VH-VL binders against AP-3 complex subunit mu (apm3). Designs and how they scored, part 3

Target 1, 249 residues: AP-3 complex subunit mu (apm3), of Schizosaccharomyces pombe (o94669r175to423)
Amino acid sequence: TNEFFIHVLERVSAVYQPNGKLAFGTVKSDMECKCQISGMPLLLLSLRPGTKLGNVRFHQSVNLKRWKQHPDQIEFIPPDGKFTLASFQTDFATQKSLPVVVEAKNKLDGRFEVRIRNTGKKSVENLKILITIPQALKSVTVTEGNYIFRASKYTHMEEGILEWSVKKLAWTSPALVLTGFLAPLKKDANSTEESSSYSKLEHLDLQYKLQGSTLHNFKVESLKMLNHPDKKSYKGVKHTIIAQNVSFR
Below, E stands for the ipSAE of ESMFold2; O stands for the ipSAE of OpenDDE; V2 stands for 0.75 times the mean of E and O plus 0.25 times the DockQ between their complexes.

## First folded at step 1 (VH-VL)

Design d1 (framework fv_disitamab)
Fold by ESMFold2-Fast, scan of step 1:
Formats: structure tokens, sequence, C-alpha cells
Structure d1 (fold): chain C 249 residues (1-249), chain A 122 residues (1-122), chain B 105 residues (1-105)
């Protein structure tokens, strides 16, 4: 058939400070297209007026002069099949925020809790929480999902990465909780002091996928075939956020 | 009258660098892309790349990406193409050609430079 | 990447002959084909653009046709000044055909 598909993939990197403030956030976006239109038409993609695309790089078929004069219009002659129409970068430090929030609590007895909530309006898929463990683990329990501990190669303190995986976190789901216990750094069973020392969790990373959402005000208004204005082959735009490097430290 | 005038023939030794020019007149330089095309002796035409004189943005044929550097100077209405690390295989006539930015309803390469012969020999 | 296959590679013809040159794209390109004439030692000259549009100043004996993947350049009655090499070119990625040399018989 005569169909043209657009999929906007937003790959997110962000660093949050211990106080919850965003230290750095950037979104690298690809407009991945699939052309199933016979005859290699001349296409004009119109974006929402006022759209700002940073560090944009276009496929070689794009009319760059038209884009420079009209920064909401992308004119191109597509190849058959899959190709990347444009790649660009934006900041999301304005009024947009990622929907998954994490809080970590450390207790004096070596117990720690990692609580995950989805505050957005869409389900989060393939959620992975990477918890940096600074010393030996005694035990771990999770309310949902699976976990695996990967010891660091040079483990003087038996440190490692705890990977917690959850297939789906709906926005209506209650908070997910991981509870763990650290082994004490020092045992004073035969000393004059009764104390144990425990490191605190200070570094967590999130990875997940969110379909049907965007971290910028990007919007495709129309796709027209300039040499055949009566043809309608455009099927809309799919948006996916891929949170690949979201750090809390 | 639209004209694209290229610099004269060059003879270089292997390993040298050459820079050839394409000076335009008779139209608004920034309204057209300038393309470069290679033609080896007795061979056909091969597209190398293009530059937008408005802001210097370039696109290259992957074959030439590490060999050619294309630039434009708005103040002199001149486009340039530099070839580095010359080899005997680079011996060819090099053409510049213009291309209107709005491809809808317009000719592709409607005006060409006369060509510049670059000979690489020891 | 779109490949352009041009045939024949050469043709021997006499003045007054009808000459047909074919260009085939590896995938559909609508009407986005240009045709050029090149004489020895000279720059190419645009003859036809958008598959069938005759460039200003080009004699009417030249015509272009085709759409999709198959394109044809026709010279209805060959003149002495038409002995040259002819090239097709597609608009996406600017790929040229291999050329057709029209030689005197």
Amino acid sequence: as target 1 above (249 residues)
Amino acid sequence: EVQLVQSGAEVKKPGATVKISCKVSGYTFTDYYIHWVQQAPGKGLEWMGRVDPEDGETYYNQKFKDKATITADKSTDTAYMELSSLRSEDTAVYFCARDYYDSSGYPLFDYWGQGTLVTVSS
Amino acid sequence: DIQMTQSPSSVSASVGDRVTITCKASQGISSYVAWYQQKPGKAPKLLIYAASSLQSGVPSRFSGSGSGTDFTLTISSLQPEDFATYYCQQYNSYTFGGGTKVEIK
C-alpha cells in the first residue's frame, strides 16, 4: 500500500541531585520513517509553529534552504523503506519531567528501601533500576519484579550493582518497594564498643520505555505530497521515550 | 547572464593538496546549492557533495567524505573544493554546478562550471 | 541508495535517425529524473528535467518520458551536433547513470 510512517524516538539522559533537582537533562531525538509509497514522492512535513529543534541533522534528501527560511517545514524526497529523516537534541529542564520518581531511605541498622512511583499518565515498560551497592548484601526482597546482584570484579568491600527489573509499572499502580539489608563493615562482638558501620546508597540509575509521550512540544501538523496533493498516505506519528541514562546521586 | 567560472588546471604530486574555485555571477549566490562532480578520464559523472552558501552546511557522497572539503565564501560569491592526500586515482576533471533550493518544479543542475582538470603524477 | 542503470552504453547512428536511450532506477523515483548532454572537453548541459520537461533553449527533437523506474530520452531526428554522451540523473542522492555514447555511423 501507499503508507508513510513516522516514529519519533527520544533517548533521555538526566542527572538528579540528592535534593531532587535536575542537574542536567538532554533528549536526543530521531525521526525514524518508513516509506511504502510507490514512485518516490516529493513530501512536505509541517511542524507545529514555534517548534525548536536543537543541533538538527537532516537526511541528505531534505531541502535545507527551505527549512532555514521556514523552520517548521521539512521538504524531502524519501528513499524506499526505513530511514532517519532528522536527528535533533533538546533540553527538558523547563516544565517537563520524567514520570518515574525514586526515593531511597537508609536506616541505622543497615536496612535500606528503594521506592518507585509512576507519577505520569502512561504505563512505564521494561523498567530497570540499577542500585549501586557499596558493601556486602545480606538479603533483598521486592514487592514486584525480579532482581539480580552483579558483584564488581575487584570487590574489596564486596560492592556491586543490584539490578531490579519490572515489566510494567502502570500509573495507577501502588509504589513498588525494594527492601535490602547490608552486612556490617565492622563487627564488635568481642570489643568494648558495640557499633556497626553501614554505607548509604548514593547512586541509582533508571532505564525504561514510555510509549505515547514526548518531553518537548514537538508536533507534526501535516504531511503533504506536493506532486500529488490529493493523495493521503500519512498515518500519523508514534512517540516513544527511551530513558537510557537517568541517574540519581 | 548566469555564469560559473572555475579556476585553471592543476598539476600536483602524490600526497599534495589542491584547492579549486568556482566563482558565480548573474544570480543570488545564497539561493542555490553548489554541487561538485568528478569525472575521471574516459569515465562517467560522479556526484561528490554540495554546500549551502547561506551558512556553509555541507553534504557528501560517502566515497568522498574523507577526501574532499567543500566550502563557500559569500563575500566573494565563490565556492571551493579541496582535495587532500592526492593519489593518481584523483586525476579527473572536477565540475561545479548550481541547484535551486526549492526542487519543486525547478531544474536540477541547470548551469555548470567549465571544469577544472587536476592531474596527479610524479 | 538509488542506482541508475543506463542502456545502451553506446549506439552508432546516422543523421536523421531516431535514437532512444533508457535509464532504469533500482526503486521508484516518480518523475525525478534529469537528462544531460556532454560533448568532449565540455561541461554537461541540462536537456530534460522532471522526466519530461524540456529545458529552455533545447531543441524540440529532444523529449523525455517515463515515471516510476523506467525512463527514456528520445532524439526524434538526429542532427550532426547531437553526437555526444548522454547521462540520466535522479534527484535523491544525485546518482548518475553510466552514460550512453551516441557515435556517428
Scores: ipSAE 0.000, ipTM 0.385, lowest interface PAE 22.1, mean pLDDT 82

Design d10 (framework fv_disitamab)
Fold by ESMFold2-Fast, scan of step 1:
Structure d10 (fold): chain C 249 residues (1-249), chain A 122 residues (1-122), chain B 105 residues (1-105)
Amino acid sequence: as target 1 above (249 residues)
Amino acid sequence: EVQLVQSGAEVKKPGATVKISCKVSGYTFTDYYIHWVQQAPGKGLEWMGRIYPGDSDTYYNQKFKDKATITADKSTDTAYMELSSLRSEDTAVYFCATAYEYSGSYLGFDYWGQGTLVTVSS
Amino acid sequence: DIQMTQSPSSVSASVGDRVTITCKASQDVSSYVAWYQQKPGKAPKLLIYAASSLQSGVPSRFSGSGSGTDFTLTISSLQPEDFATYYCQQYSSYTFGGGTKVEIK
């Protein structure tokens, strides 16, 4: 069989300010391919017109002279099996945004709240919300999913990471809410007096996968076999966004 | 161009206080945390604390809570770190740092000041 | 606080050598680990963030791997400018490893 598979993996690094604005966004992408074509095929992969690949590293089989003249065309002779055709870095397009919105609030009496919404049109998978906790947790409740608090074993304040896991967040899902309470830093009169001394939450990180979407203006438009132009050699293209470095401060 | 410039070396007697500055340029000072890191002579790096200049919220390493005070002056785009009741074991290079390009809990400090040597001697 | 145990404390290597440095967290830190290079008298320089992401402008001979509690920094072919001390760091409480000094053999 003469089939060629392409999986575009976009690994996202993004930082949002407390006001919800994107401070920085960078996407590092890999074109992972699997070749099941007989003979010595000469392939031409065409990208969406106007596509620019930043900090690009090509597989050794790529015709760099052609790419320099036509930056949306990648000509290559694939090895058999799995290989990475190209790795590149693209900044966020001005109209692009991540689908998961987070709102964190520090409330009175050591209470805090984290709200998560999926504003996109695709389901978010394997969502992890990692909340940096500056002191001991008294209690936590979540509307969906599971949580694990990993307190430090080496400090007296029991700082740690609160990991909130949600298997799937559909775009039709209502907002997910985590409510937590910090233990007071100091108490008077054998805990009969409550302290108002509490640290504030300052860091929240997201990890998730989003299938069938692209964050930047990247699209595989066609794949042609130049030495056999009457043949079509690919079954389709898969796109996955991997958000591993999405921070809110 | 992003730059963090620290004040010059200090020599202090035991019991004194020292205040180190870190002047920021090339980005919006109030939107990014400033961190402070200690490095004793011939030793490794140790995180001391951070400040968010926009509202002056601070968070400290417990080891330094009674030793260090971190402040920020929005009008001069300058963060400060004050060490009180100096002892010989406070002799170290002190760095300020920020996570500018990616800024976040797990992204790393991509910009650093040049360091300030504080020597405590009698 | 989360402890970061870095090994080895020093390694003697020659130009062209493959150098690997390991870092072990006392508890699960997911991928929240950075790697830094520090030369004598200089501030540290960020090499790797989020365990495996190469910082812009850093040569591709540097790579990071690992998740959870075990992390590695690899220099595939050591260059003269790579003789330095390397540190790992986890971000939830900003704990650094003890450092690894890469010295000329």
Scores: ipSAE 0.000, ipTM 0.378, lowest interface PAE 20.4, mean pLDDT 81

Design d11 (framework fv_disitamab)
Fold by ESMFold2-Fast, scan of step 1:
Structure d11 (fold): chain C 249 residues (1-249), chain A 125 residues (1-125), chain B 105 residues (1-105)
Amino acid sequence: as target 1 above (249 residues)
Amino acid sequence: EVQLVQSGAEVKKPGATVKISCKVSGYTFTNYYIHWVQQAPGKGLEWMGRINPSGGYTYYNQKFKDKATITADKSTDTAYMELSSLRSEDTAVYFCARDLGYDYSNYLGYYMDVWGQGTLVTVSS
Amino acid sequence: DIQMTQSPSSVSASVGDRVTITCKASQGIDSYVAWYQQKPGKAPKLLIYAASSLQSGVPSRFSGSGSGTDFTLTISSLQPEDFATYYCQQYDSFTFGGGTKVEIK
């Protein structure tokens, strides 16, 4: 059959400050295609008018002369099967926000809380919260999902990563909460009790997928077969944001 | 009464594997780390590794990391230590011992307060 | 890794004697030392933790002292039941000393 599929994948790496402000961010985007069209099609992919692709690298089949004259048009001869049509990378702009908000609070007596909210309009899938634990962990509870503690291979203390996993966080869900208690830091038996006996949580990372959304406001308008104008090409367009390295420091 | 009860003595040929058990009672298994300690005949104590039974997380003495595998089964309140590719040098008494780690009340832990009775493993042909 | 050196390796003593065993760490470990007693054919038994704290149920004739790198276990008046091997242990990597055998003179 005559089918052509486009999957736009946006892989996000970002660092947020404790106040929630973005310190640094990059988005690496790929247009991954699957061609199941008979013959040697000459395809023209049209993007939303005015679309600009930053630092773009095209598949070798792309007509660069056409693209330079019309930056919203990509003319190419696809190979059969799977291939990457274009890759581009831009700095993440603050006017486009990620939907998952995390708040970490250090409490008295070694207690800490991590709260997760989805402020977007789409469900978040396969959410992982990776919490760096700076000392021995006494106990932990979560309102939803599963957790696992992975002790550091390079420490003699119970330092490590607490991984909290949630399959789906709907945009209508109330905040999810992880509550934990750190064991006190070791001390001389003659020392008095101190609040300084507990380290504070300083680092956590998020990983998740978000279907049907785009950070670049990217839109495919049409796909035409120029050398066979009597034939109709079927296209499926899918957008996925992959937050793979989102840090809160 | 808090007890750690180990499986009985084993006699193995070189190249074999052995799995020693340490069944606990009288306390909540997941609240204490379990350590394994080797004592060769006529020699002193040598630490092998520990496990946190709550998550199954292990930390090993580098000398034993390729020889010993420590596991825990929460459903049976039992810790295990498996030795692979046995050699005559592995002939020893193996002890399990519990460790509170950190006490939430700031009591200083990190020592082994209750020990199993020991399991003699003899490797001979 | 931290090494623990015990001395002496053995001592011959009579009932009523004061016995002193020393343990030296290769680097500073503050007060993070435990002492164990092991009788022939038996598991070790905790005597002292945090260098100087007596474990519940252990007779008061046992005492521990020291900080930093030098630690001492003292038995003030040796009893027949005290003939055993004694080990020090540090907390960071759980390294044991070589042991000190207390034998009947």
Scores: ipSAE 0.000, ipTM 0.385, lowest interface PAE 18.7, mean pLDDT 80

Design d2 (framework fv_disitamab)
Fold by ESMFold2-Fast, scan of step 1:
Structure d2 (fold): chain C 249 residues (1-249), chain A 122 residues (1-122), chain B 105 residues (1-105)
Amino acid sequence: as target 1 above (249 residues)
Amino acid sequence: EVQLVQSGAEVKKPGATVKISCKVSGYTFTSYYIHWVQQAPGKGLEWMGRINPSGGSTYYNQKFKDKATITADKSTDTAYMELSSLRSEDTAVYFCATDLEYYGSGSYFDYWGQGTLVTVSS
Amino acid sequence: DIQMTQSPSSVSASVGDRVTITCKASQDISSYVAWYQQKPGKAPKLLIYAASSLQSGVPSRFSGSGSGTDFTLTISSLQPEDFATYYCQQYDSYTFGGGTKVEIK
């Protein structure tokens, strides 16, 4: 059998401003391959013309001289089974963005609201929203999913991380809403009196997976067997975005 | 200082039920998961399940779903794991564990109880 | 269900040796991997979390690396107190590897 599978995993780190603008976006990609081709093939993988790979590291079988002269071509002799062909770092493509939008609002009397929307055309999987809570949390309500509050053991203000988990957020789904209430700040550590003052939410992180999507910096165009140009191999390509460190500040 | 203290060793007959406790101190009990791990004699570690002590919600390894019941008592900062219909194959050391250093998603086990040996013999 | 395949099952080594233990996940688990050390009759002790982060108080001779599906624990210069069984764990859904016993040659 003559099959070759490629899985492009894009691990994303990004920082968004309160106005929704991207301040920083980096993608670290791994091209994971599985070779099921009989014999010892010499393969040429062609990327989209104009592809620019940053900080690339290749598998030892790659012809670096050819790649240096033709940056959109990767010539190699695959090992048996599974291997990582290349690891590289790219920036977000000019017209691409992450599909999950966050709106966090601080309301009166310690109430806050976090609203999550999927603006893309693919489902978001295993969504985790990590909300930094700056003081004691009184109560929380979510429209979907599960939550757990992890209080910091290092502070007397009972600050911590509120983790909100949603298995799937379809692009057709209504916005996910979390409503919470902070406990009033105490005027003195020894006082039973409460202040009417409340800290504001200022930091939120997202983690999720997005199947069948790419941030447009990398695309496989063709796979050819140079030492047997009359033979065709099946090429399967899968793309997955793994949002690991997406911050809203 | 953080401590997870488990109840003492148990010897039970086949068909019996056993309930193991895990009392925590030195941190906020309701803010972190409590996990249970089985280790059969001379074998490796196997995750059984976890509980969220604030709400009592549980998640089990399918292998243990019909064998183990995990509960928590917020008033005493104690988690429990009950094994029903004991058989010789249930002879093992059972550990409770929690995650206090990781403030993001996921849960690795930075603090462990000392373990409780449950022996099932006729 | 995610399987963690740990290799080797056992290794015989001498003090001062470099010891490498590998762990392979059946699915991509990002960096959600921890490594534990267990001595006979004792509870496991956390060494590494997030694939490469050293737990406070753990000697610097221990290091972790990897992401996705392939992970490695390295002991750069084995000490007498390091003879133990080591376990990897993926903590996305809590599966342990089969363990590697490091024993004296």
Scores: ipSAE 0.000, ipTM 0.398, lowest interface PAE 15.3, mean pLDDT 82

Design d3 (framework fv_disitamab; at its last look DockQ between E and O 0.04; V2 from the best seeds 0.00; counts 0 for: pae E 18.3 > 2, placed apart)
Fold by ESMFold2-Fast, scan of step 1:
Formats: sequence, structure tokens, C-alpha cells
Structure d3 (fold): chain C 249 residues (1-249), chain A 124 residues (1-124), chain B 105 residues (1-105)
Amino acid sequence: as target 1 above (249 residues)
Amino acid sequence: EVQLVQSGAEVKKPGATVKISCKVSGYTFTGYYIHWVQQAPGKGLEWMGRINPDSGDTYYNQKFKDKATITADKSTDTAYMELSSLRSEDTAVYFCARGYSSGWEDYYYGMDVWGQGTLVTVSS
Amino acid sequence: DIQMTQSPSSVSASVGDRVTITCKASQGISSYVAWYQQKPGKAPKLLIYDASSLQSGVPSRFSGSGSGTDFTLTISSLQPEDFATYYCQQFNSYTFGGGTKVEIK
């Protein structure tokens, strides 16, 4: 009857160097709420002490004066149903590491390998690896999941994107491996050199979800109804990290 | 001073398992691969596999894939190599060694620091 | 998998001699070759990496050359401490050559 639900969605954009070091990153977060409380409640949401909400945009019902004095407190009068309470952005470089690590290697003779491992303590869901292929593929094998090659519309060299999809990568799983072979590059007409030539892979992107995790050490501590302190209500809090644009280059 | 120090010699019965350690010091453990190399008595060097201590990622020589398990413990700066179902032909000196790697290219500019070796003898 | 064929398997030489050891890869491996020296009862020591780069602390009489499939280690003037077994290794998938024992004549 008197229920309030909070879903914290953290969307990550990051660029990693091929050696796995973070070059830069940012997290855009939305606090999506669903209010099923009768009347016109005045609510106070308290966050974990030390939580930093950068570049914050609040719903129009939020008392900004109170928030400026107490950055861990959000006082508001919710609309009925669904709404976004707050949207905020943080530099990711100083936060928790993302759990999916990638090793991508160009090998000799057009062979390449992409290895992925979940080093976190939560399962990775709906993992998609988008590998930029600089020329025609000869063959691909994967230890798990499905793959699709999407050739560029505008190239006769058949460059494109190799999309590797894995429904779930448990934190206890061994590394998953994709092995591919590129077809040799077209040589210059009348070349007398005996060789096969291959472009090198230089770029891949990851997309995935993590349920029950947060990058900000963000936690909802309490939800109080200030104008009815004796009234009890249920609050449910759910956290989801969405790795939206994670690039390795 | 960079050092890799391996556990002492082992004598095992056929069918047993053995776990060899390689403790590193003098550098950042997670910055380099650790490789394992087998040398049977009077024979040459044979590469077994390697681990990236940072990610836990392993890569094995197909010959050793069902025989050897390589692991790393970041809290103790120690790599391990376990051999299962020991046979007489597994009698050998086993070496650990660190190796450099770079980015997108499969560049490993040699194994520059080696452990002293661990002799495993399988006798009936 | 890539095979490394090392020759000769042994060579008898005198102090002051020039010694050459070759490795042939079954496939092109660019410059991804290292050379090691191993003395009896000891761990191998890195001499050359990336086909021709001299490891720090290694005497200049050691040199490496080659690219693609054919690689050579040269000792320009053999010294008493150079009597050892030498190994090449390719670094695409880590295969060692069979070794070359340099013995006193």
C-alpha cells in the first residue's frame, strides 16, 4: 500500500589502454523512483555519508537549499508513479574498477585472440564484445556464446564489426576466448615480394550489465516521511551498473 | 633487487599431485607475466604455460593443458604450478620466469628473470 | 603450432673462435625471437630479445640477427665462460628450439 521503490542506474563510459590501464572514464547515474504512497508525502532520502553527487540535476520537487547544506540528504514531494529523482555524473577514474578485463592480441599470420574474464564478485549479464575488424575475416571460433560479423556497407576489403555475445559471465568462470583469422590483404599489382600482409586490430568495445553493484559506494540509508513520522512504508532499492561505452584502444 | 624464488625439490609416487611455488620480489607482481618451463633430464627447454597475475588469465601449451594448472596469489606475490596424475615422464626440473608484454601486439621481449628451478622426481 | 628448428645440435670450438647458431621457424615470426644461455645445473639466462637487442649486462661479443623465419646467434670471439647450451625461443606462442651445445674442442 505505502510503497516507494528506487532503482539506481549507473551508465559507464570508459576508455582503457590495451594493457588494461584506465585512460579516462565517466559515470552517468539516474535515480529512478516509483511512488505508491497515498496523499502528499514529504519525503527525506538519506544517502551514505561521504557520497559525492557531481553535476547534479534534481527533480523539480527537491528542496535544493537543504541539499546544499546537507549533500547526503534529498528532501522532496514525489509525484505519483514513476519519475527520475536525480541525475548525476562522476569521473570514473577515482572509483571502483570495472570487473570485466580484456586481453586482445594480434598474432602472426593474421591470427588474433580476445580473452575476457570477470574479476568481480557479481555475474556479468548480456555481455557484448564489439571487435573492429580492419579487413576480411577468414574464420572465427569462440569458447562460449554467439558471434555475428557485420561487414561495412562501403568497403570492398570487408572491414566491419565482429559482435560476440555472452548471456552470462559468472565471476567463477574461466576466461572466455575468441580466436580469429584475418584473410590476407590484397598486395600491390605486380608485387615481387613474397609475403602475406595483415592489418592489426586496434579497437574493441564492451557492453554489459551488473546487478546489485555500485561504482560510487552509493547507498540509500533511509527514507523518512517527515509530515507523518509514525507512518510506515516499504522501500525497495535496486542497483544496476550498465557498461554502455567501454572502449579498448 | 628482482628475484624469483621457487619451492624445494619434491619426490612423488606415480598418480600423485605436486604444487610448486614461485615467490617474486623487487617488482610489481601484477605488471609482468609468469611463465613455466619444463626441462626433462638431459633434454631441452619446453614451455608449459603462463599467467597474467593481474587478471588471472592463463594460456597453456596444448601438451600440458590437461596436466598442469597455473595460478597466482596477489596477496603473497606468489605464482603456482600444479601437476596432476604424475608419471615417470614428468620427472624434470621446472622453472618459473617473468616475461614482458605490450598492448595489442604479441610482443614478449624475452624472459629476463628466472627462478632457480625445482626438481620433481617421480619414482615407484 | 610454430616449430623452431635449431642447428647445429652441438659444435666443438676453441677460445677465440667465431660461433654461429641458427634457428628456423616453420612460419614467419617477425622479430619475436629471444636467445638464452644455460650452464649445467643453472637456470637459463636471457642474452638477446626481439631478435637483435642485447640484454643489459651481456657482453658485446654476443649478437643476434634475422627476421621472418631465419635467425642467427653469433659469438664473435668465444671465451671460456661461453661453453654452455644455447636456446632460441619464438614469442608468438613460446616454442623453444632444441638447443645447441657449445663444447670445448
Scores: ipSAE 0.000, ipTM 0.490, lowest interface PAE 10.4, mean pLDDT 84
Fold by ESMFold2, look of step 2:
Structure d3 (fold): chain C 249 residues (1-249), chain A 124 residues (1-124), chain B 105 residues (1-105)
Amino acid sequence: as target 1 above (249 residues)
Amino acid sequence: EVQLVQSGAEVKKPGATVKISCKVSGYTFTGYYIHWVQQAPGKGLEWMGRINPDSGDTYYNQKFKDKATITADKSTDTAYMELSSLRSEDTAVYFCARGYSSGWEDYYYGMDVWGQGTLVTVSS
Amino acid sequence: DIQMTQSPSSVSASVGDRVTITCKASQGISSYVAWYQQKPGKAPKLLIYDASSLQSGVPSRFSGSGSGTDFTLTISSLQPEDFATYYCQQFNSYTFGGGTKVEIK
């Protein structure tokens, strides 16, 4: 086959404040490629004019002199199969918010709720919500998905991480809810007497995948084979956002 | 046979809204962008925006960002452009046109198939 | 956005003449230019894409050339059906040139 594929991956790390505002965010991007072109093709990849690749690191096959003279153009001879053409940083687009919104509520009787919504226009895949549980957990119910509680092995206080997994969160779905109940704190480690105090949930982490979207107005304009200019071997570009270290406080 | 068929001419009062349809046939709707182009009477072509019908992603000329809203309905293979708060200077022929999307974008740069155009007349 | 300056704005020509139309981009755009023909009351018709590639069904008397910032459409021997307005368009951000009307002399 004579095919060349480009997959742009944007890996997001972000911290959101309690008011829902972004406190910090980074986007690390990779251009992953698959080359199934025979021979030694000389390829010229052209980007949208004005595109800036922050702190870029290229594959060894890239003509760095060409790139320095024409920063919209990447000339290279690809290896066979899969390889990473470029790794770079992209600006986090303030106009393209991440689509998963998380709300947490605590009640005086130890009940808590975690609500998740998809505010975007595309389904979110492989959603995992990691909830830091500060004390013993009585019970959990979910409207959708599965959960696993992973108790800490370094303490006898029964704290741990509650993992909530949802395979798909459609943009048309109502909010999904996890409800849990905490056991009351004891007065001391050796007492059977209970207090009425409960710690609040203060930290949640998200992981998920979003296909077909980009946080940056990055665009591959063309791919040409310079040593065979009449051949068409470009199959297309795919964009994926991977939220890996998204925290809510 | 690849075709783009637009809705008929419209006469509107200032301040009104119009929604123009562009129904495609003869190809896979989600495989191509739909572009919108304005041509005022006696004037040249002006690009307004485009949509990827597969993802719903839009990209607009900043001049038209607050005037036009471009949408697509995959179930009916139809793109739409809504023009709001119409003024007399919005009197024009509006075209839809097909262009290559992310699957074939860098091999075909033209807008290769055009709708017949929709005249919108804004008069008091 | 990238401006496309098209010249001339009009040209008077006779059947059989060679007609040359130019577009200049405000920034380098490689070969990502298309050329269109539009007759009165009709939609534009694609003639040339990627600066020099002839669209299927377009007569061979039409040709395109250029790269970077300077682009040219040539009609080698003007025919009666070629009296129309011609537009260039760049595909980095989709702006059109101002148009060139080719009229009977």
Scores: ipSAE 0.000, ipTM 0.379, lowest interface PAE 18.3, mean pLDDT 81
Fold by OpenDDE, look of step 2:
Structure d3 (fold): chain C 249 residues (1-249), chain A 124 residues (1-124), chain B 105 residues (1-105)
Amino acid sequence: as target 1 above (249 residues)
Amino acid sequence: EVQLVQSGAEVKKPGATVKISCKVSGYTFTGYYIHWVQQAPGKGLEWMGRINPDSGDTYYNQKFKDKATITADKSTDTAYMELSSLRSEDTAVYFCARGYSSGWEDYYYGMDVWGQGTLVTVSS
Amino acid sequence: DIQMTQSPSSVSASVGDRVTITCKASQGISSYVAWYQQKPGKAPKLLIYDASSLQSGVPSRFSGSGSGTDFTLTISSLQPEDFATYYCQQFNSYTFGGGTKVEIK
């Protein structure tokens, strides 16, 4: 077969405020390729105009001289099979939000609320929200999905991680809501029966994979075989966004 | 001064072919695409395709992939668009425009220099 | 393909008015949007590039904003020479908006 596949993986690390506003973030991207072309093909990958590949590392097969002259073009002779054509980093500061927006609220009475909303146009699957719970958890309710509380083994406090899993968050879906109630802190024997104190949620971690989308609108415009222009081996580009370290603080 | 100068108006019969030229001056082809845009009478702008004149790499709007053929001649600093099998619906002003293509500069998403347009009239 | 829905299709305004034109992308396109002005019988003129960057030589009364899916062109104080048709364009696949004609009230 004469086929060439490209999979662009964007791995997102970001910190958001509880209100959903981006504080800072980075995207590490890999262009994973699979070459099933006979012979020694000379390929030209053309990127969209203005594309910047920050801190880029290329496969050894890439013609760096040409790339330096034309940064939107990657010329290379691919090896057979799977390989990473390029790895690069982009600044997430140009983005205002991820496809999934998270908002967290703390109440004075120990109640807290976490809201997630799909602001994109594609459904997100296998979404996971990890919520650090600072004290004993009284109750949890979710509009959709499942939750698991895992108590910490190492803390004297009944703290832990609340894991909220949503199998599918459709872009047409209203916001999903997790509501929880913290139990009041245990009073020490010497403490006066005064007002119950509650800690605040301070950390959430959002995890998901989104297929068919790009955060920075990274676009491969074409892939051509220069030494055999009559042969079409390009099978398209797959995009995946991986939110693996998206914290809300 | 950077300029794009297009060829003159054309009148063609249905079924005919026309080739429009866009000559660039004041800069080299390197770093820029040449885009082609259609504007039917009284209608909006529609992107047709673009070429990297340096590499010859082309990218088309699917709507025009069978209608338009975009080429470039580096030796004359001229881009071309050929329209085949002309129909009355192809009657329009066609613009060429320059767009940024280099990744070494800051983001510059816009077509900053335009040709004057070429009217193509298709009539029986 | 990414669609650009531009609104309104037309607007009547007076000199000195604030005019706002919106383009909505069918999907997220970061800041890869440009705005153009076109007068009758003329080629489009670039006003704003990269969603919010003012093109050289363009008056400061023009401004662009937006990221992701919603983009806006604003004319803070409409001048006589500003009566024209305006277009947005996304640079993922180069699609133009439908255009907005700014005409005199």
Scores: ipSAE 0.000, ipTM 0.480, lowest interface PAE 16.8, mean pLDDT 86
ESMFold2 (binder alone), look of step 2: mean pLDDT 92; pTM 0.948

